VH-VL binders against o27280. Designs and how they scored, part 306

Target 1, 266 residues: o27280
Amino acid sequence: MDSMNVPEVLEIKRIVEESESVKTFIFSWDFRREVRPGQFVMVWDFRDEKPMSVSLIDPVRSEIGISIRRVGEFTDRVHGLSEGDLLGIRGPYGRGFELMGRDILLVGGGIGMAPLAALADEATARGMRVDALVAARTADELLFLDRLEAAGVNISTCTDDGSCGFKGFAHERLLTLEENHDMAAVCGPEPMMFQVMRILDERDVPAQLSLERYMKCAVGICGQCCLDDTGFRVCAEGPVFWSQELSRVREFGRYRRDPAGRRVPW

## First folded at step 14 (VH-VL)

Design D12 (framework fv_marstacimab)
Fold by ESMFold2-Fast, scan of step 14:
Structure D12 (fold): chain C 266 residues (1-266), chain A 118 residues (1-118), chain B 112 residues (1-112)
Amino acid sequence: as target 1 above (266 residues)
Amino acid sequence: EVQLLESGGGLVQPGGSLRLSCAASGFTFRDYAMSWVRQAPGKGLEWVSAISGRGGSTYYADSVKGRFTISRDNSKNTLYLQMNSLRAEDTAVYYCARKSNYGSFDYWGQGTMVTVSS
Amino acid sequence: QSVLTQPPSVSGAPGQRVTISCTGSSSNIGWGYDVHWYQQLPGTAPKLLIYYNTNRPSGVPDRFSGSKSGTSASLAITGLQAEDEADYYCQSYDSSLSGRKVFGGGTKLTVL
């Protein structure tokens, strides 16, 4: 819609430091524009615009939150902002997660926990049992543990270096978790998501996976959002896909696209 | 000791119905996905249906979709397969099988014979 | 035809090595999905023999081993014994099929 395609200039109400490299920016939001977990917004710093997943959806306080990892010039500038400063927000865009069944497994890597944190809130509010596998390179990069615990989520952690929880990768930890689930939601580095998806497929757990690839346009007009062999556009048909949809995409887990649109191995 | 025991098989006419049961013991039933796998006399294994641990998700082979319904009662540790509109080609031994964390069928029942014939 | 292809029969003498192949495609083994193997003795239910490509359940002797490469998997049996005479099935997952669990057609192993 037209209203979703015009950036609204919003004041930063509160900033939460999640880690040394991640901050959550909280804004007042008019919920006449609905936002669901798994959707993203375009964040405009008056120079550049980048897609960011919504990590907090709070209709009671009339707030949304956007969690941003510091990885380049745009995110460095945004991290330099303070409460009271302004950002442009356009959206929301994309398909959100669908919830079904009685229990859900969340598998998140790094900043991929951001959309899953919002999903955890919705799932617990719906009365589902929520188990979360939170993965990162080190203990300092595990995100949202206190928020997930406060929501009543059962948490397992793994770190590559063994500094917290299981020592190893998310898919290795998943193989040691015995409990089956009615569904799963997965977000993180694409190689992690590919390995996790294979295991969940084989375990009879339908999974939704969130792809947040390089994008230059939120409405999917440019080729950056295109998946190789199906012609899917992340902005138009994603970012959330069922594993059944992704298993038909030769590119998933094998190749990504750089800013020029070239295929590069993970 | 994990045990799976199938029952409910028998002779049925084409177009008829049967309900198979699988009684499970020796493990926390609700924590495991369960499947039905069949084997026609002298033939190979064919996966038929699967259900998630708490029953919120089900899968079916194309050959049985719309005719068979998988369900479970976790309070009774029992898996079910409701078979409707039975055909001669549904004649097989039906096995109850447990799905492991690795995606294998790690435990199987002894099977129950379903014969669809006049 | 099965989407996973096995030879219908193999044979060997006691003490010898036999290999049973399981040939898939880019939508199953070639996609990266794991392969499991089952042994079915005459008149009995199948039993898990190899899981997750290479792993043996407790009680399965090391004479049985599994491997996976490209679009195919293989079950090797060394030191063949008379009691190994059985049907052997590979099993994987196929991304192109409804329901997505697939078995090979089975291989009858005869020990002479």
Scores: ipSAE 0.739, ipTM 0.889, lowest interface PAE 1.3, mean pLDDT 88

Design D120 (framework fv_marstacimab)
Fold by ESMFold2-Fast, scan of step 14:
Structure D120 (fold): chain C 266 residues (1-266), chain A 119 residues (1-119), chain B 112 residues (1-112)
Amino acid sequence: as target 1 above (266 residues)
Amino acid sequence: EVQLLESGGGLVQPGGSLRLSCAASGFTFRDYAMSWVRQAPGKGLEWVSAISGRGGSTYYADSVKGRFTISRDNSKNTLYLQMNSLRAEDTAVYYCARKSTIYGDFDYWGQGTMVTVSS
Amino acid sequence: QSVLTQPPSVSGAPGQRVTISCTGSSSNIGWGYDVHWYQQLPGTAPKLLIYYNTNRPSGVPDRFSGSKSGTSASLAITGLQAEDEADYYCQSYDSSLSGSKVFGGGTKLTVL
């Protein structure tokens, strides 16, 4: 339990190029420190530390994978690393997904497919039927399609520009999807998750949603992770929430806060 | 083609129990979430409980939580509502309703069964 | 007061237009949840009249139409006919009630 708060310096065993902007970094992992889909780790490049979702959990090979999108200075530096280089990993942290029933729907947008890919592996290993709706702005930004296919997942795609699959947004594609599901797991841009949640709520499909909001610390001390209406802290009580919990949060899907605490629309 | 037929209503004393049934036909029952909606005499509609298609998730109005249990038997195409610790304010016509798979509206309703809680 | 507020009654003469309002709040219609409408003739079960804000089931005449804006929805009935005399209910979903389905209080339509 104590070792979770001290970064381990681990060697990058393998790097998988998921797309032009996304890489998965694979490390050997001692599974006496348990990891569940939906949890995150703090990745330390010996200068800055950032939270990253766990995208691969493989106890058979004793490996964990962390998928990182290139979006700024930290991620640009990490993307410049090679196999054999070192990173600090601290964690895991947060509440993971719960699996229930026999049929699950995954709805992922962009890098939000990363924690859902790990969940898909667990669900298929349990014998569940898994349907995934994978959404992105363009075909080049659709992630983990090959991995989901290899796991036996039934895949639907949609892109804003129509370059792959349904032309439109995830929630518009969902309105044409008639399969039944015992639960859903959703991860992606907050406005997408808000729209998807409302449809699933109306269908009586219990949904879990993963919030990847800005975090200053992983141990739940920093108030920047706090959600306005409920006092939930994403790193302490999330990042995975049931739709019933999120439906009472005024900020969800509508606005975020800047460093001064002011409301900024999405 | 879709039919929903409720049964099991009747007169019961406060604190008593009743089990309502809804026999479904004309559609693949396991693919649809189902609900119970009630209507007290001369009053409006009140949603009571819902169950997912495979029965993995159940939902209850606060007024009945802990007293009522919704369940289904997909092999018999039947929805149930077990009502315990009944109160006078539970007196109502209870409707079985099917929830559409896409939009979540109550697209088909049964004829209702009357539950009267009185001594 | 219901979480979705409807006028208790409306009336009109044959051939006229009537509208029935359904006023919600930021936790239901204003949250973006969809509105459905049901017609209940005396002594019968409710029947779906409008779903997903604006759509008609097969068999519902185009005299019935629905709309949604902000925190409210409306049901419009044009060319009013005697058989339209019934109770009308709006229905949505409310996030503040732990994910509950909510009905309006109902509106009795009288055809003069």
Scores: ipSAE 0.417, ipTM 0.737, lowest interface PAE 3.3, mean pLDDT 86

Design D121 (framework fv_marstacimab)
Fold by ESMFold2-Fast, scan of step 14:
Structure D121 (fold): chain C 266 residues (1-266), chain A 118 residues (1-118), chain B 112 residues (1-112)
Amino acid sequence: as target 1 above (266 residues)
Amino acid sequence: EVQLLESGGGLVQPGGSLRLSCAASGFTFRDYAMSWVRQAPGKGLEWVSAISGRGGSTYYADSVKGRFTISRDNSKNTLYLQMNSLRAEDTAVYYCARKPNWGSFDPWGQGTMVTVSS
Amino acid sequence: QSVLTQPPSVSGAPGQRVTISCTGSSSNIGWGYDVHWYQQLPGTAPKLLIYYNTNRPSGVPDRFSGSKSGTSASLAITGLQAEDEADYYCQSYDSSLSGSKVFGGGTKLTVL
């Protein structure tokens, strides 16, 4: 068994409050275990274990960060923790983003900005030009704007209610953008990602999309990660997929599965 | 005024090579993906190849993959198509086309004729 | 052969309405990909006529309109004129083909 499959108990070094519902937990990290944007770790609170995307990768400070939205019992317990408390971390797991070209587009919805923030840091450090379209329901739910601005990212925002930037959905905002890019990275709600992918496919912009529901498949444990039309290796693929791979999956953006495996429309 | 002008076509023997050029003017060339689309005499349109605005990504139809290479020189506002191992089935007018962010082809050049014949 | 099916020809008299269909499948139009239309006058390069299903570029008369439903799209031409005589092509994207922009086989419109 590789060290990636053994949880290490780590002390919470720092907590950053990103919004009312999102916190970033920062840990010291030994970069002999390499971690790339788009990869995830399993977070263990000594009762339950959940996959969480890595949102900060800082080799200079020897730190990683994980950003967690408060949505259920596990995340509520983790949000109740303080600096100095302990969590089990194992990983990293999964296929991360690949950077290509010189000019890239990031399209993030809600907490989907977390892995894209780590990617933005790497891309800007490599001298790439980064445009980010940051989408949320309301202005209060837009994430990482200050961090992206500090990194030199050119930011566009959109909110469903029009409280910040363009009034409308990410794909509607994307239709008004006329700039070209060498690649895109997309992370957010699956219906948003489907619409964005469709537009980028038509524009000949290769896109990488991060699918939350495939994180367990990426660790080689595939029980909950089945797609009707997939040609993927169930134990080796994800969470990041190229648009060409996802465009062959008829389930993507159309429906999901409940715990019993039944189709549930978006 | 936005214009595309193709050149480099001609008559070539099967197995031969040609390089097509497309000179662009009237717009910021590097901001647009570019494509080659061909049309055999009396036939319909067939997409051949595409390149991203900065040149980092290229795409090919299966019929030309491994034989054709698309490239661009943004400092000269010029698109290229290097065509190797040409076949009779490659005989067509080759159009250079801009692919704006709208997902359609606009404008098109006038085309350049490539004839592959013994 | 093409993956988008158009009738090879349609005809009409001046002032009439004609429609040109573009029939796809679940991997293209049925997947949600947009349809664009091009007009090719004899001896000329194609010209964009309709983009993103229903939109007209500057200079295209409102006699030309597009629509999309299910796995199919249609181009409608009202008030048919002699100068409309041309070949018309639909274009979309197909997810089952590598990086593929796909064109219909084309429809020759004859104005009688």
Scores: ipSAE 0.050, ipTM 0.584, lowest interface PAE 6.8, mean pLDDT 85

Design D122 (framework fv_marstacimab)
Fold by ESMFold2-Fast, scan of step 14:
Order: C-alpha cells, then structure tokens, then sequence
Structure D122 (fold): chain C 266 residues (1-266), chain A 118 residues (1-118), chain B 112 residues (1-112)
C-alpha cells in the first residue's frame, strides 16, 4: 500500500485528554512505515483532511499518537470521537527533526509541544540531556509536563500571565538561561519561534523550527511556500527547517498571507 | 581556569594554505560552540567562522566561504581553521572564542598572527 | 564598509560622560538581534563588556551601560577614567543572505 497516496482506516485505540482543548489520539501502527519526530500525517474524518504532527512514537507498543487542538469544525468533529471509532491516516510526510550532539534544547508553545514531546522521547532514549522550555498563555494550557518529567527532561515553564514559572514570553525566559546546547528544536506560534530563533542564532546553537503552514508543501500542495519579496524564491519541504533557511524568509515571524495572497500582520 | 591558546600562525605566500589550532582547557569542550574572529593590523574585528559543540553545524563569513574550513576534535579539546587560497587581505591576528559562563563570547584566546605576503 | 556603523573615535576628559553609537539596519539590530560590546585594551585580546544589550559581566563597573532602540545601540561610559582608553566594538547578528555575526568598525576612546 502506498502510504503517501491512500489513507489507511485505523481504529482509535486510546484517547488521552491533555488539556481542556487538546486530545491525543493513539493508533496501532505498522513500523515498517518508519516515523520520525517532526513528521506529520494527514488525518481524514471522511469529509475533510488535515495535517497533524505525530506526538507519540512507541515502537515497543506498536503505537503512534496524534495530538489535536480544538479550533474549528474539523477538529470539533474529531474531538467528538470515541475509542473504537475510525479515522483515515496517510503518511508519514515531511522532514523530521535531526538529533545531533549530547545536549538539546526544546522550546515549545502551546500545541507546538506535541512534535517536541515525541522528539524528547527519542533524545532521552539516546541518552541525551534534554532541557525543555514549555510556554503557554496560562498554566492550564501548558502541555506534556507530566510526560516530559517522566522521561527525565529538565523542564522550565513560562506563562504570559505568570500563573506557572517565569512570567513573560518564551524568548524572555530563554535570555535568562546561561546553558549551552548542541542544538535546539522549536515549535509554536510563528512570532514566538521568530524571537527564539534570533537568540539561538546569536548563541551559535543550530536550531530546527517546525512550521505548520509548510506541512502541505511536503505533500505537494503549497503555492504559499514560494516567497520572493526579498529577491529570492523558497520552495521548501517542511515542516522542519533549519534557522539558516528561515532567516532568508522575510515573512517569517512578521506577517502571513490570506487566501488572496495579501500580507496580514501577526 | 577556562583558557584558549591559538597556534599555527606564520608567513605564507598568496594562494597558499595554513592550519590554525586552538587548544581549550578548563571546561567541557564538547558542550560549547567555538568561533574564529580575526583582526587585521590596525583594523577592527571581523567574525570568520563558528562551529557547534559536537561539530554538526558550521558557519562562515562571506569573505572566507569556500576557502576556509572550521573543524574540531573533541577528543583532543582542539579547534581548527583550515585556510586555503589565502589572500593578502587575510593577514590578521586570529582569535578563537567561546561562550562559557554568560551565554556569549566571554572567553577569548590571545591570538595567533597570520601574514600573507610575497 | 561594515554593516554596523560606529564613530571611528571619541574623546573625553577624566570624570566626563562619553557615548559610543552602533547603527545597524533592518537585517540586524532592526530585525531584533541583540547587541554585545567588547573592550580591547592596547596589545590585548577583546574582553566582553556588555552582553544582550544591557547586561554587565562580573567585574565590569556600573559606569558602563548599554541600550538598544530601533536599528541602533549605544554604550555609555560615565566617570571616565584613564584606564578606559581602549577600542570598543559593538557586535550583533545579520539575517541577510550572508547571515553571520557582525562587528562594528570600532571606536577608539582617547582619555585626554
């Protein structure tokens, strides 16, 4: 079966409630189809198909997990499903994270912690030291803290309202960290990722950033990947990019485009 | 305690090659990114190259890209800069530098002089 | 030609205040990158003086201060002393196609 073109109908084996708005859906998986942290799958509810990052990769149990935040009609329908219900899954797709060195920094905002949780599992299994900066608007929106703690990850938290950990934004917290890392992986709202990337660039920490809006580019549906405002064009296979690649994209962190191609500030 | 010591500088002809070394001590070398920064006689500082702690990523100034190669041997606590196709404008004191306590270039060596002349 | 512009020289008498500017563009300081400052005494390697715009390493007196606004940064030295005579360099990161750490051209401070 061509996993890139045809969805496989899979039974929801288990559902984990991560927060009021986030659930992880767990499926049995045939690991002859290799999956890496940072890759995504297309989730089909038999009406619409949406890209979702893989948040759990467990070859011992032969399971994958997909974490979904409730934000619209598709995700509302999927959140209404129960264990035993069916979803179509195709993939995996996209460039996954690459691990290098001994010490890794993870910086996640909101649902962006989902692909980073899978990466944390792999990094700790490889014996790497993992520091995670987990950011959200409020304490009840911080995701995967128990899972990261169970894996032995060194956790720092940051909330806009100060309800847990550092009061402020992820990049403000990062400026107070003196620790050096061999690499970083970053996933969250684009303005957050932009601010974090510039600090990591200055510290010579190679950073990989995962951008949801480029997931469709990896499956060949991506007019918006070509940006020539700065005199060059970037057609990219996402969702994971090195910071050096993103520093060449004038729009990263500053504005997005609406369906008509017009610039809209973040 | 943290120290960096450069060596390998000298006189070379234009078009020649030279390899600089930087011996590190007093810290866990493999955990820190390293940089080369140069200074031409009577001129300002110019960043040349950087390498991540384990050597997985390298960075170069446009002026040296394609001619210089940064590398490290973490088993020997040593940073290298291989300089090929040298030009008169590469004449400078070359410093190695790292971040240790403060998260930026807070540790510098004393430099080694490279002279490119006929 | 450097991408960060500093005045080539500045001078003052003991006890006075001097300010050294570092002017960048939208691809570096204006892009959001932080500014660091180094002091180089004659015949020595550079030493970190200010990091992440405003922070001082241990042992740097509080008469040295940094600030950043828009596309520019400034180093202020109050209570000027003879031992402050040195070259001062700002440093940031540039996100243009050449993407690299960049230094200002340097400012020679003369204490009269």
Amino acid sequence: as target 1 above (266 residues)
Amino acid sequence: EVQLLESGGGLVQPGGSLRLSCAASGFTFRDYAMSWVRQAPGKGLEWVSAISGRGGSTYYADSVKGRFTISRDNSKNTLYLQMNSLRAEDTAVYYCATKHDLGYMDVWGQGTMVTVSS
Amino acid sequence: QSVLTQPPSVSGAPGQRVTISCTGSSSNIGWGYDVHWYQQLPGTAPKLLIYYNTNRPSGVPDRFSGSKSGTSASLAITGLQAEDEADYYCQSYDSSLSGSKVFGGGTKLTVL
Scores: ipSAE 0.047, ipTM 0.554, lowest interface PAE 6.8, mean pLDDT 84

Design D13 (framework fv_marstacimab)
Fold by ESMFold2-Fast, scan of step 14:
Structure D13 (fold): chain C 266 residues (1-266), chain A 118 residues (1-118), chain B 112 residues (1-112)
Amino acid sequence: as target 1 above (266 residues)
Amino acid sequence: EVQLLESGGGLVQPGGSLRLSCAASGFTFRDYAMSWVRQAPGKGLEWVSAISGRGGSTYYADSVKGRFTISRDNSKNTLYLQMNSLRAEDTAVYYCARKSNYGSFDYWGQGTMVTVSS
Amino acid sequence: QSVLTQPPSVSGAPGQRVTISCTGSSSNIGWGYDVHWYQQLPGTAPKLLIYYNTNRPSGVPDRFSGSKSGTSASLAITGLQAEDEADYYCQSYDSSLSGFKVFGGGTKLTVL
């Protein structure tokens, strides 16, 4: 580890409850160390360290936000913290999103909306037209709708169970959207991202995708965070990839690996 | 009624340049990605270039990359293909085609013939 | 050789069924990309015949149908008619190609 990889101990300045299972933790940040949408940080609770996407970037207030879903022991402990408590933050890490053109489509599933919320802020600040397709299993798992609306984003929703907006999956809703875009950014469950990427490739919309699941390969723990035979590493080359790069990866969207290294279909 | 009308084809010598145009009508032009697809005499279809609806993203087949430039003027409902450093193997009918939201080429123009010969 | 392989020709008599194959690989149809089919009558521009694997545009008779399985797709024409004599092209997307778009080599259908 060099000085750029040493955790800084930061005070939790504010906590925003996004849903029953998601909180955004806000910290003061020195923007001499630039943070861009799509990058992640390592969050250390003085016991375990996990990668988390940056969901808020506010240079005016000198703040960053990190949105965390409660899914296990580490995240349960972090959710139990209060304003004034301390966490270690390392980073930022990874390749962030690139913006091009006049308009952008954001397609987010569940907590995958976190890095896309930060991107939406930057895109609207640049004067781009932003359309967001926000997908979740149920209405209560749709995230950042109020924040996106406040930023001037045009929002479409879909839920698997039909409890809000279109009843169905993100890729099914995408086929009913007739407008073309100069680019897209996608983040969410890998099977959703694969289906969405495929459609965007076919519609001549260049897409960037954030491989959230592969960020579980912690930076500095092991150098074996690879996607294919050519050695794409999420920690070094991602987490944001253009669809053309991901189209060469045999595993993306098709199967995952269990703890024994066996291929398991989604 | 969707209509696409190509123009600008003709005879040019190797190394020369041509600019093709496609006039679109009957739909909201800016909402659709557009492509150029060519067909050499007696041969099959080959996709050559595409552009997003607002013009911010472009794609090229490897055979034309660095030589051809696709562009559009949404205020005039017109698609363009600037062809430079033309070669004999670029000889073909060039079609303007509209990309649907399902990824198909749902409407095609009548084509314009480009002949590269000395 | 094209990355999507079609037979160069097929023949049939009026009223018969013909099928035109489009054989791909793991980087295109096998990757999950969709297949579209175009009909080109002699001396005319191509027209969309089947889109998104199985769907027909308005005005295309139901005797034309598409299917996709594994690394291949097929166009079936039942009740073959003289006016079906044309070139047929499959088209898909390939992850190994710049811009993704690829056409099959085309199949000339002759109605005997």
Scores: ipSAE 0.766, ipTM 0.907, lowest interface PAE 1.2, mean pLDDT 88

